# VH-VL binders against UPF0111 protein PH0637: the designs that were tried, part 2

Target 1, 226 residues: UPF0111 protein PH0637, of Pyrococcus horikoshii (o58371)
Amino acid sequence: MIKMQVWKKLFAKSPFKPLIRHAEVVVQTVETLEKALDSWARGDYENMKEYAKKVDDLEDIADKIKSELRDSITSKLLMPVQRTDILEYLHMQDKIADAAEDTAKWLLIKRNLDSIPNDIKDIILKMGKESIKAAKLVYEAIKQLDNVLESGFAEKEIKKEYKIIKQIEEVESKIDGLDSKLMEIVFTSELDWKDGLYILNIARTLSNISDKAKDTAERIRVLMNK

## First folded at step 4 (VH-VL; framework fv_polzastobart)

Design q10 (from p15 with light chain K50R F94Y)
Fold by ESMFold2-Fast, scan of step 4:
Structure q10 (fold): chain C 226 residues (1-226), chain A 123 residues (1-123), chain B 107 residues (1-107)
Amino acid sequence: as target 1 above (226 residues)
Amino acid sequence: QITLKESGPTLVKPTQTLTLTCTFSGFSLSTRGVGVSWIRQPPGKALEWLASIFWDDDKYNNPSLKSRLTVTKDTSKNQVVLTMTNMDPVDTATYYCAHTSYLPGDYVRFDYWGQGTLVTVSS
Amino acid sequence: DIQMTQSPSSLSTSVGDRVTITCRASQGISSYLAWYQQKPGKAPKLLIYRASTLESGVASRFSGSGSGTDFTFTISSLQPEDVATYFCQQYNTYPYTFGQGTKLEIK
């Protein structure tokens, strides 16, 4: 639990330090989802359920931090960047945790996990691992944006930020490729239609993690150009 | 050292129920990733997977055999039992039980097999 | 069900020869394929899993390759002890299914 006064102190140091704190919880949420996916692939419904609940708990924490940060930003603190840009960034970053929660909810809808083919499980696990990379890169990007500001927007720090943004885009592209391969497998398989719907929704919500990470990176470009 | 041995009747009449027991040593069916599978082979023909039961009591039966198959385990006795109802002469085969190493998303391995037991279905 | 078709059904060749057996799945199975050796009167023995991964203790002259629908099993230099029937098996989907077998004999 971080109180309003702590957020105001962090904002006094940098508009981005509170966003870094929020990003830490977002990373934890996606890492916990990977543990749920690991249990899911092993047919371990009970452990998957425990991790899925933990994902929900962490997303709730992220939402509470988001609300506290909104209050701190709108409390008339003087800032070197536009408040609306910070709020738009925070909104996108929080959607990464929302996508992880959505994925966990889909995992829980099916109890008999062993009817899912191994090639489908393999791709879903790979998408999960790439989603962790996306979340961690967002965390590195917001930390690097703080360094850009502290340096007075030095060219060296801006270039480093650009490289991180490019890496986020590459991860999203890789997940798109995995999703395309998954669609081909689902289309040519003898899957029950309910299992097909189940898998397609898991893939969609996993892809949303990297999509929102890419959207967050776009908000960083906006913040960096000020 | 993993060993498995099938036991049960060698002659069954049409319409009767077959009960086969697999007794094993060298592993526990409470160990994660471990299962026991039943596979049969009619004389001179291909292998046919019948059923598998795993450490967590998950069990899978070949759909082509409809509701004829039941597989159960007794972890304390190191035994797995296969029950097959309404036997027919086409079910004549050597029945094997096999240690099954299972890692979802990666592999399913029938890595150690019993010697097999020939079950003949005739009037 | 996924049907597994092996080719050839039987072959006869000489000690020291390179032997190739193929297996075709009726649907894509990625790399979820195993190869088994069965000697007369004996239970099958696992040689290869994950299409190309050699089981521990299995001689290095045995190898596997392929993905999707087409798979190959190779014995680089046939030994007398390799006389057996060889089966491929998919484990991508339930029910697990086996090929019809390839009987390997020495001339």
Scores: ipSAE 0.013, ipTM 0.525, lowest interface PAE 7.8, mean pLDDT 88

Design q11 (from p15 with light chain S30R K50Y)
Fold by ESMFold2-Fast, scan of step 4:
Structure q11 (fold): chain C 226 residues (1-226), chain A 123 residues (1-123), chain B 107 residues (1-107)
Amino acid sequence: as target 1 above (226 residues)
Amino acid sequence: QITLKESGPTLVKPTQTLTLTCTFSGFSLSTRGVGVSWIRQPPGKALEWLASIFWDDDKYNNPSLKSRLTVTKDTSKNQVVLTMTNMDPVDTATYYCAHTSYLPGDYVRFDYWGQGTLVTVSS
Amino acid sequence: DIQMTQSPSSLSTSVGDRVTITCRASQGIRSYLAWYQQKPGKAPKLLIYYASTLESGVASRFSGSGSGTDFTFTISSLQPEDVATYFCQQYNTFPYTFGQGTKLEIK
């Protein structure tokens, strides 16, 4: 983990470079969750459990970085944007990793995975892949915001940023569609009630990943206004 | 000064929907870092967080009750509304709304509370 | 959900005594813990947040310490007005969860 002194030096170069570092861990967390989902869909509880543990470890790392960044931002640090706007962005970005951890916790609650129909597993896997796209787009967005700052808030770079924000909104909309389709399948299936509850909670926590990615994109709009 | 007050029915029948309104003054739900949360307390028991809504319309519902809970805000009226479906006798509790102050990565504080409203669920 | 366990569940002591209440989280919550005071028939009042930060306007005899899973709340010299139930609350992970409360009474 990077010590507070290193983060202060990075903030001196750009308010966004430390946030890019945090976003890298958030992406890794969601990518690791996809590996847990892949094992889950294959009925491989033990490998799923190992990836779920890695998701928990990565979320802990993201949370530690968040804390270090928060502690590194002082009243003496000169930045082109407000401290509170940076912290609000960081909080939303970290919630993406929290949602991934919540999903992993739900996966672990059931050992016998063979009772879940393949059509339900397929939709959950699609939701997982779209969640990775959302996390990666957030990462691209914060990197592009650094480019916006380096260009002196040039119109060309601002337009690129808005295109990425639009893509995040489109991914969230697609996940909402998949969630609706999943709910219809669960409603018409012959799942026992525990399996239904299990699946709906996995879907809910997966949807939260893209919801938080969209919230993070809204924070980028705030940062661009400053 | 910050003040909040809960209002709504004090008696609800099983299976009905509960709607509670929090009316506040002394702050605006358009202010960054400000939210309103709903917390309940069954008689003689611990506090249970239900939901939070923030200035940017960001919403969080307790996962154990998520399918039953909806929280909305009307910033112009200084009101936050909680809706809870399919009420059961075990949902009998004093329901509080609280001013929620938060600084990302630092704190989430329920720093000013309404007086609470007792909602009894019985036939 | 993160379970918050308080100890003791109740305590009776004398005015002027040092009172210590502990709170244990079922998993690590860093410093994202608050302490509340609730008097009978009243809403809870925030005393401490971020494990050890005293809320403005709260008497200096109240303090908090700890991080991770084990937390302590202390009243350095108990006053009659401190009779209440005290709750810890974690805000590290959704859903936010509260301890069961510690009822403090004077002998």
Scores: ipSAE 0.000, ipTM 0.411, lowest interface PAE 17.6, mean pLDDT 86

Design q14 (from p15 with light chain T93H F94Y)
Fold by ESMFold2-Fast, scan of step 4:
Structure q14 (fold): chain C 226 residues (1-226), chain A 123 residues (1-123), chain B 107 residues (1-107)
Amino acid sequence: as target 1 above (226 residues)
Amino acid sequence: QITLKESGPTLVKPTQTLTLTCTFSGFSLSTRGVGVSWIRQPPGKALEWLASIFWDDDKYNNPSLKSRLTVTKDTSKNQVVLTMTNMDPVDTATYYCAHTSYLPGDYVRFDYWGQGTLVTVSS
Amino acid sequence: DIQMTQSPSSLSTSVGDRVTITCRASQGISSYLAWYQQKPGKAPKLLIYKASTLESGVASRFSGSGSGTDFTFTISSLQPEDVATYFCQQYNHYPYTFGQGTKLEIK
């Protein structure tokens, strides 16, 4: 009750709007990575390289927004949540963009993909598609958190938020399954060891996108608990 | 059903540019997993893949001919156009366009073909 | 480029016979191989993709097998309408490449 009243009093100055702006850039970063992955799967190094550079640029923008948000949070103002909880959320959300950047860096390591089998490209592309879904769900989750606060923690809005969190967890599980299939192909295939390392690191960094999305969703659970 | 038809000149002189149009029906080139490919066959010889264009505007040209090849699409007209510069007698072939079903890591299928158009390059 | 070598270049056999055509890739292509049938004066027709998957509507007497570099196409019981040139095609690596073809005739 007391906490709900505090949330309502601060509604006109929502503390989550800057987090939503940051999440928008994170989504753009992951969407741009999808374009890099599409070009990568088709063996188009030059277009892949261009999209990879755009991923780096967008991640840099996300980092700058994060730094500005850290600096703008004042310890003297009464906030509806603890400052450290907001900063921990922001940190996890930003790590989604970091994972996308790491993936782009790995894509750039190899110029000729002729030695990478089509099956591996397909699994990586599917992992990428699910990772994008995870990032977009995080954006929906932070927007829905604002709705939870505006409603005074109405049961309907809380249930909607938990459904989004569950969807993020389901996406992470799907990616884990794809990663397992990829490991079987890498282990039993005629892949050169360097190509194996290349593919495994792409898979690891793609999986990290959904892992950080899940971590971000767990921070939302913390923010919703009284 | 899916149908494709090639159209363009049947006679081309050496050094001229060839322009072929593939007009299709029964599918949209904005549908995920769909593309159109150009394949040629010199008389009595093997098939040679020339170029492909896909739903997402991705294009692939045979590296052996890349500097000579341009492929474009007009989704509203249900057409794909192949342009090949600096024609030579060795380019005499039947030119086909084909519906391409594409799923990365699974298949690339040339599952429906046009009837083909014979292009003769001679003076 | 990946070179696709077909064997034999031509063969003649009798109706009802089992026909085997082979295709070898110059490097590993996993299962990214298709087989096409081309009758005189006609466009090619897709029969098999992913080395062994029969295209919808294609007669069950046609089959494919193999992976890596060695592939086989089989007609279990040759019919008169099967007279054609057969081509293998890899789609593992760009550019896509075709074999030189196998001309199948009936004695």
Scores: ipSAE 0.013, ipTM 0.485, lowest interface PAE 7.4, mean pLDDT 86

Design q15 (from p15 with heavy chain F54Y)
Fold by ESMFold2-Fast, scan of step 4:
Parts: structure tokens; sequence; C-alpha cells
Structure q15 (fold): chain C 226 residues (1-226), chain A 123 residues (1-123), chain B 107 residues (1-107)
């Protein structure tokens, strides 16, 4: 734990403010991926391709913010919070955007979805919508971490933070359940093996969005215990 | 039950902006899977899809007209508004709004249509 | 854009006859095709979606078939009230596109 006077001194120059900015772009990236998934499900390749390109552009923006923040943290001479903890948090948060980009790349592989059953498309769309919730909860969590700091680690603010972390874990569990249902459908259907690989890789990269959101939440626990 | 009605100017001069309002009843544009689409038909010609707006405010515009088209909704008033800039005589058509039943990966149905409003573009 | 080609452009036949209209897509559209009926001065009415599914309340004499690029619309026994222009529409690929229509008349 850090002493109260140190937290009060850091109020206006919190290292979490730039992490909040990065989290905003991560949310936009996942929201844009959901638009790509919606177009994908209806067989709208051209609109899906446009949204996939936007996902790539947003991930590039997130990566640039990450690089700027990394350099800023490295140049600081005196930090009461460990540099390695902040960098590890940033790394995990950025992996959420990476997973969204990976998903978009897989969507682009196949133009004609005639052989992909609608029940498979429906589960993938549900996974996408839950992924938005995970990303938004990460954004809320990093904002709440700033409130924890501003309050001098008040019990009430710490409790709010742990509630958000639990919600992230619940969303990840729900997506994991959807992924399991998808696996059952893939293995009990007469799906072509190439289509199976295509769908399973989309599901894997989508699941990775919530996995990285959960990992990011775990890094918040570490930052709070300073 | 489900009804839609188009309203707006019937005569527009070249280069002006067209604004059409679709007022509907019998459904809510807050309901998942529901949208409203705009489709036009020049006299004696084929139908042309212009734009769609869905319950979650997701919007789709025909790429050939994308720079000219804006679609918005006011869920509390049961209205959808289409604006189309830089009107030309070739844009003369009957403009329809239609209830859109949408299930991704399955169907897009224009299942209930308004009566249509003829918009003539001439000087 | 996907081009939808309908044939014939018009036809005239007798009450009780079997009527067939075809629609060809320039690219594969799976089963994402709808058929509309438009009577003079009226808005179009959805008859069939997903190539072969009848919309609720539509008479059973109307049917659709096909997949990929070639589609057929059939009226098994023409009735006087069936006089209209019929349009196919693909909704597989954005933007959604319509055929030019087939005008159906009675001799």
Amino acid sequence: as target 1 above (226 residues)
Amino acid sequence: QITLKESGPTLVKPTQTLTLTCTFSGFSLSTRGVGVSWIRQPPGKALEWLASIYWDDDKYNNPSLKSRLTVTKDTSKNQVVLTMTNMDPVDTATYYCAHTSYLPGDYVRFDYWGQGTLVTVSS
Amino acid sequence: DIQMTQSPSSLSTSVGDRVTITCRASQGISSYLAWYQQKPGKAPKLLIYKASTLESGVASRFSGSGSGTDFTFTISSLQPEDVATYFCQQYNTFPYTFGQGTKLEIK
C-alpha cells in the first residue's frame, strides 16, 4: 500500500489518465469489430471489409498511444507506482485490441459464407456483443482505478473496483460458455473441415478478447495493492 | 397494425436537399431485429434500396449515394428521417419507407411498406 | 454491385395457366433472394423470402425455388388478381439490388 500523502500529491498527474485514453480506443476497436461481424453474418463482404480495415486502423492508433505512454513512463525519474506494473497493465489492455484485429483478419479469409450455418453465425455474433461489454468494463475499471487513487485508497472505491473486476470475469465466463456450445455444433454438424478451421479460429480470437480483458482486470488488482 | 407513411416536399429544385420523414405505428424502433429502410422507384423503373437504420442506431447507406445520404431516427416520435443532398432530375422517383425485419445471417425482409411519396426534381 | 436480371420483361397469358419468371444474379447469393408483387399505383408486397419461404398470408399458388445464381418464381394457376409487376431482390451482398421487373398481364 502507498501512504495517503503520496496519493494526494499524485492526484492531478495520475499515470492512469493516459491508460484511460488508450482504453477508449480499445473500446472503439471492439465496437467496430462487432460492426464487421454483423456485416459478415449477413454475407455483406464489402461492408465487412471496410469495418475490418477500420479495426486495423484503430489498433494502429492504440499501438501508437501505447508506445507514447511507454516512452513517457520510461523517462520518469520518480514514480511511487512500479513502472513494470503499469507497463504490464498497458500490455494486457493493448492485447484486447490485438485480438479484435486478429478476428477481423480471419473474417476476411472467406468471401462466400453459403456453407456456414446460421446457428454458427448467431453464436459468433453473440460472442461479439459480449466482447463489447468486456471492453467497456475494462474502460470503467481503469477509470475507477483513478478514483481509487484520488480517494487515497478509500474502502468504498476499492469495493467498486472489485465489483467491476467480477463483472469482467462473469462476461469472460459467458463467452467461454458460448465457445463451448459452438464447438459442439462444429463437431456434430456436416461442416467441411476448412470451414471448421475458419469458424474455430474466429471463435478463438473472439474468446481471446475477453481472456485479455480478464488478464487486464488481474493487473488492476496488482496496481491497487501498491 | 403496422403502418408507415412518408411525408415531405413533392417538388424539389436541382441542387437542393431533400428531407423525407417516415412516421410509423404498430412497432417500436427500440425492438431488437427491427429497422426502417428507404427504397425509391423512378417512374416505370426498378426499385433501388437507399438506406436502412436499425434498433441499435446502426446505419447502412447505398455506396453509390453514400456521400449524399443521411438517415436518422427519433424513437420517441416513431419517426425516421432521410436527407439527400444535391438533388438532380434523375432522382425523380416515388420514395418508400418500409418496416425491416432483420435477422443477421438469415433474412432481411421489407415486409410492410408505406404508400410512397412522389418527389419530382425539376427547375 | 450484384446485377439481377429478370426474364421475361413482360408476358401475357390466360387465367389458370402456370406462370414462370426467372431471376439471375451476376454472382452467387446463396438463398438470400426475395420476390415482390407490385400492383399499379401501389407499394410492393413481399411474397417470398429466402428463395422459397412464403410470407405469412400469401396464397399457396405462389412458390419460389433456386439457389446460387439462378432462381425461379412460379404461379401454379394464374388468377385475375395476380396481374402485377414482379421483382426479385437479393439481400446477400450490400448494396441490396432489385431486378428490372416482369410485367404480368392477362390476354
Scores: ipSAE 0.006, ipTM 0.443, lowest interface PAE 12.4, mean pLDDT 86

Design q16 (from p15 with heavy chain F54Y D56N)
Fold by ESMFold2-Fast, scan of step 4:
Order: C-alpha cells, then structure tokens, then sequence
Structure q16 (fold): chain C 226 residues (1-226), chain A 123 residues (1-123), chain B 107 residues (1-107)
C-alpha cells in the first residue's frame, strides 16, 4: 500500500504497459496463424502461404518490441518488481509468437494437402482455436497484473489474476488431450509416414504455443509474489 | 445441368490396356473444388474407387491396383481419360465417371454420375 | 485399407415401414461417410454426406446418423421407389472404400 503510493509518485508509467503492447502483437500473431490453418485445411496453399508470411512479419514486430523493451529496462531503487523477473516474463511471452512462426514454417513444407485425412485436419484446427484462447488469456493476465500493482495488491485483483492463470492451465491441458488423440490417429491409421512426420511437427509446434503461455503464467505468479 | 458420359471399348482381351473417356458438360475442371473420379462395379459386387483428378491437376490412384492406373484431363475438351494396363477377367465391371465436389476437412462427394459402361474382359 | 461392413446384406419389408441399415468402419472415420442409392441398371445416387447431411433434392424420409466407427441409415416410411441397393462409403482416408451393399426389397 505505502510503497504503491511512492511508486505512483516516482514512475509516470506502469512497468507493465510495454509488456501489454507486446502481448497484443502476440495475440495478433496467433490469430493470423489460425487464418493460415483455415486455408491449410481447405487445401488453399496460396492463401495459407500469404497468412504464413504475415505470421512471420508479426513475429518480427514482436521481436523488435522485445529488443527495444530489453534495452530500455533499467534497475530503479523503488521499483516494486525486479528487472530480471520482467525480462524473464518478456522472454516467455515472446516464445508464444516464436511457436506460432514455427507452426507456419511447417505448414509451408507440403504443397499437396489432400493426402491428409479429414479427422486429422479437424483436430489440428481445434488445437489452433485453443491456442488463440491461450494467447488471449495471457494478454488478459498481463493487463490484470497491471491492475494488481495499481491497486496495491488488493485481494480482489489478486484473485482475478489467479483465475486467469488457472484458465491458461486448463487450455494447455485441453491442447495436450487433443495432441494425444491426434498421435493415436496417426499411429493407428494407414497414414503415409512422411505425412505423419509433417502432422506431428505441426502438432508439436501448436502445443508449444500453449506450453509457452503456461510458462508465461508461471512468470506472472513470480511477479505478483515479489 | 451436370452430365457425364463414359465411352470406350466394351470388350478387352486379357493383358490388353483399357482406355476410357469421360465427356462432361455443365461444369469446368478449372473450377476450384471440382474433380472427376472413376469408380467401377463388378457384376453383383460392391463399388470400387479407382482414381480422381482435380481442378489443380492433383491425381489420386487406388494403391490396390499397383501402378496400372493413369488418369489425365483435357480441360478445353471437357474430358477425363482413364488408362488401365494389363487387363484380367477379374477387371470385368461397369466403369463410371463421377463429378467430384471436394472441400478439404469437410467433404468429398460423388454427386453426379455417368450412366456407366460395361467392360468385359475375356478371350 | 478401411473395410466397410454393412448389415444386413439384404432386407425385405413392407411399404410404410421404417427401414434401418447399419455400416461399420474397421477404424475411426469421424463423420466422413456418405450413403448412396443404386436402382437396378442405374448409376448410384448420392443421398447423404458427412454422416447426416442430406444432399439437395433428396426426400426428407432419408436420414443418417453416427460417428467414429458405427453409422446408421434410416428410411422413415418406405415407398415403392426406394427399392434399391444402398452403399456406405468412407472418405476419411485414401483409398476411399465402399460397403458391400444392402439390397432392399418390398414383400
């Protein structure tokens, strides 16, 4: 409470506002990946390729924001959170966009999409939708962390934050379940082994989106408790 | 109105090559999501999918027939041609061509069929 | 290849009766299943796709249901013109495969 009043006097801007800006671009990156996945499922290679390029462009923007923020963060005597914790958070959040870019790169490897069974495409699309939920929840979580700090660690705001963190963990668990079902289909069907490798790598990189979202949520807990 | 018609020999000797032509009207094989498939039916037996060719020239052949099948299209003539090598009496069947509506992740539909042509393989 | 097995192989019933035909896939095909009607001496006609979606212009007495490995085709009130052989077909996995057919006759 007392330190919060001092914080407001010494610092004109929240230390989390640049992290919120970065999170917005991360959300846009994952949303653009969903559009690439929709085109991919429809056999639309050219539109898929265009959205994949946009994913790459957005990840470049996210990485630039990350670099600028890293360079601008300095140690301050009365900062309520440690510089190192902020940088570790940023690193985890940026990995979400990296995972989306990796997924887009895997999509581009194969031109003929018709050999992929429809039930596999359906599960991949479901994983994509859940990945968007994960990214949006991370965005909500960092915004709520700013509210926690501005409120002087009010119990109501802390409870809201933990609820969002739990939702991120639930989404990650759901994606893990979808990935397990996908693996079972791949290994029990007469799927061509090259298509199997292709699909498993797409699934792995999609799962990484939610895994990094969960890691980011864990960094939020560190920021709240220090 | 979509129509398709199969043409070719009705009698083939063992070891010969079968060539069937599907001539169609009412659609273009340059239209996205459109294809033509070949399906056969031995007398009194189940349908067997043989091959499909799509607007983008993607081709799919039934692996069970082990490289005996070739499917090609001539978009300007509204024709699709099926070639099947090394004919055997067990290949005696009615051969159909069918308009194929394709939307990946959703459906593959054989929604309009030709009348079929009976091909008998005997000496 | 995915084997499609239909039951029964033949069926004889009366006009106005409810007819049920089943189709079983040897492995999961989600909802990627179609039903075809073939009258004697004619080409097959698509009735249902995506397990339960009725093709445009097909009579509402025809319906389909199911997912995974077990599928059902129903005619709610049999009409004389429905005498035909009915085939299920999976399109989840190459090669596309058909059931052996169910021959429907009127007593």
Amino acid sequence: as target 1 above (226 residues)
Amino acid sequence: QITLKESGPTLVKPTQTLTLTCTFSGFSLSTRGVGVSWIRQPPGKALEWLASIYWNDDKYNNPSLKSRLTVTKDTSKNQVVLTMTNMDPVDTATYYCAHTSYLPGDYVRFDYWGQGTLVTVSS
Amino acid sequence: DIQMTQSPSSLSTSVGDRVTITCRASQGISSYLAWYQQKPGKAPKLLIYKASTLESGVASRFSGSGSGTDFTFTISSLQPEDVATYFCQQYNTFPYTFGQGTKLEIK
Scores: ipSAE 0.007, ipTM 0.493, lowest interface PAE 9.1, mean pLDDT 86

Design q18 (from p15 with heavy chain S52L N61Y)
Fold by ESMFold2-Fast, scan of step 4:
Structure q18 (fold): chain C 226 residues (1-226), chain A 123 residues (1-123), chain B 107 residues (1-107)
Amino acid sequence: as target 1 above (226 residues)
Amino acid sequence: QITLKESGPTLVKPTQTLTLTCTFSGFSLSTRGVGVSWIRQPPGKALEWLALIFWDDDKYYNPSLKSRLTVTKDTSKNQVVLTMTNMDPVDTATYYCAHTSYLPGDYVRFDYWGQGTLVTVSS
Amino acid sequence: DIQMTQSPSSLSTSVGDRVTITCRASQGISSYLAWYQQKPGKAPKLLIYKASTLESGVASRFSGSGSGTDFTFTISSLQPEDVATYFCQQYNTFPYTFGQGTKLEIK
């Protein structure tokens, strides 16, 4: 009950402030995943495992906040936007943390990385760094959406929001380019098929982080229609 | 500065076990990203990488020789030890230890080498 | 294992000449290639890593280029002290492998 009352008070101030709180945990989850990837690339399984566990813990926190927020959005709460649009946004934003958790789970599958070439590790690390940019841009976007509302949907604030959405799309495009390069290396190299499967699943789940960030940005477009 | 020095027997008989010690200074093998490799060079031939031990005790061996090789470290003494079993005349070579730098997703390089120790395998 | 092929196996040229040594990998290694200099009776010395990055303290007349399977090592103006055997080494794929070396001599 105490938690619901805190969220209800925050929703009363703005439909977006609770979403900003959730986005903060999503960013922490992706940042922690990058630390896991750093340890992974240098063959430090134990530190990678520790960071992977922290990713799982943070995703669990994000999911619990999502559930609390969902339960706090009641018919008695007056909001300038539709409840279903808020819930759909929250669902997409939470999927970013889910993708980070999926990536961490794939990292844990293999202890010895001797057979994984450094050019493959390099691309995966670059994908990880871009994924952090995507998550942080989502956080900036939801904060800017709150500014749009506070300004009464002023044109200047709306334009700033669209600029952030465009940046999220650009990051997703960069990750797609890295994924394409990675796939070419994997399919033209003499990688063992299990190593290929391992690497491609890490890449797929990393790409999902930016894919879900882009999906979240599309939900922001819906929320800007009031 | 970083320095490494190999020590051990200069003559071993066929079937014997070779034990070489690398004593180093100027770095700690507890530092993240640091390792020590063993590399050998038969007279007039190419270099052949043998083994690598990292700061976290992670060990790598050349697959062609893995069954004969063991690498260990003693961080308090600044030493890395290579053991190679069942020596044969073809194993006659200069054995080097080398500081190995590892940067995440970037490269592994052998940036400082010991002077090397010639090990002759002869009856 | 990735096979590293160096050419030429030996080279004799004059002081001040531009020297080029090539290294070919049997499989793509991106830019994960190093070049070493070894003088008689001495340990190898790292000159270049990541195909084209000069190691700290190494003379600027040394340079490297290439990516994938074909790599080149160049000495822009040969000095007497450059007489040595030069080795390439890939570190993209385990196990790490070296070329057979190029012996550089002055006429």
Scores: ipSAE 0.007, ipTM 0.556, lowest interface PAE 8.7, mean pLDDT 88

Design q19 (from p15 with heavy chain S52H)
Fold by ESMFold2-Fast, scan of step 4:
Structure q19 (fold): chain C 226 residues (1-226), chain A 123 residues (1-123), chain B 107 residues (1-107)
Amino acid sequence: as target 1 above (226 residues)
Amino acid sequence: QITLKESGPTLVKPTQTLTLTCTFSGFSLSTRGVGVSWIRQPPGKALEWLAHIFWDDDKYNNPSLKSRLTVTKDTSKNQVVLTMTNMDPVDTATYYCAHTSYLPGDYVRFDYWGQGTLVTVSS
Amino acid sequence: DIQMTQSPSSLSTSVGDRVTITCRASQGISSYLAWYQQKPGKAPKLLIYKASTLESGVASRFSGSGSGTDFTFTISSLQPEDVATYFCQQYNTFPYTFGQGTKLEIK
């Protein structure tokens, strides 16, 4: 607490502000992926392709921000948070955008979308919506970590942070349940094997979005406690 | 050296109100991250969580018993009090209070328990 | 409410044996699961929290694993003092809920 009060006097800006900017781009990336998934579900390959390209563009922006932050960090901050913990956090947060890009790449390999049953499309869309919730919760979590710092690690702010972390884990668990249901449909349906591989890879990369959001939340715990 | 001890009546008549006090030492319920839960166990059955109170006076009651349960704390006396209204023979159980820590990386864990007090509900 | 189901409900085995108990949650609870040991007439004792973290002072023969909905508790080499009922507990969501318990006895 003492070093944090001293840090506030020496530095007007939170060390987490660049991480918040990066998280904002990550949210935009996952939101754009949802637009690609909506076009995909409608059988609209051309609009899906356009949104998939925008996902790739946004991930490039996120990666550039990550590289700039990595290069700008030169020493331990004058606070309890270590440089390596910040870099590990940034790496995990960026992996959320990477997973969104991977999902967009899988969407693009198939042009005839009518062969995919609507019950499968519905579950994929639900996974996509939950992925947006995960990304937005990560954004709220890193913003709340800034509030924790500004408050001198006040108990109410720490409690609020843990509620957000728990919500991220609940979203990841919900996506796991949707993935299990999807597996049952894929293996009990008369779906062509190529369509099966296609769907399973889309589901895997979508699940990775929330998996990486959960990993990012775990890094927030580390940032709060050595 | 954290210790907790439950106290209160061991025999309660149906329809009466039960009041149990948890008296503790080795920690303060004004300390950030600390909380106390009440948990009961009917003879030979599973544990059932009843209520929790945090250091900041935030309270959670089991929804199945919500209208009957009140939990309060007196930080200066190192006590947490559970009140349960309209007691029934089915409420016969050993009642425990337990310490929790709200630690970074772990929301809640029941690391220290009182010895428990058996409350029998009969006429 | 999240329902916690343990298996087996009871088991008897020999000193030195490996003991495995499982716990299943009706909903995802991430890693917010604890394991308790309760001896007759005594309060429960915390052994494992966060699914796999050993509580300070607890013997290393006890271990936990799992995440989401499926969890496992293991005693690598049973000792006589390990005779007890073991309970799992989720603390991801209020209300906190416990499994029905697994009674462990020595043959």
Scores: ipSAE 0.000, ipTM 0.388, lowest interface PAE 23.1, mean pLDDT 85

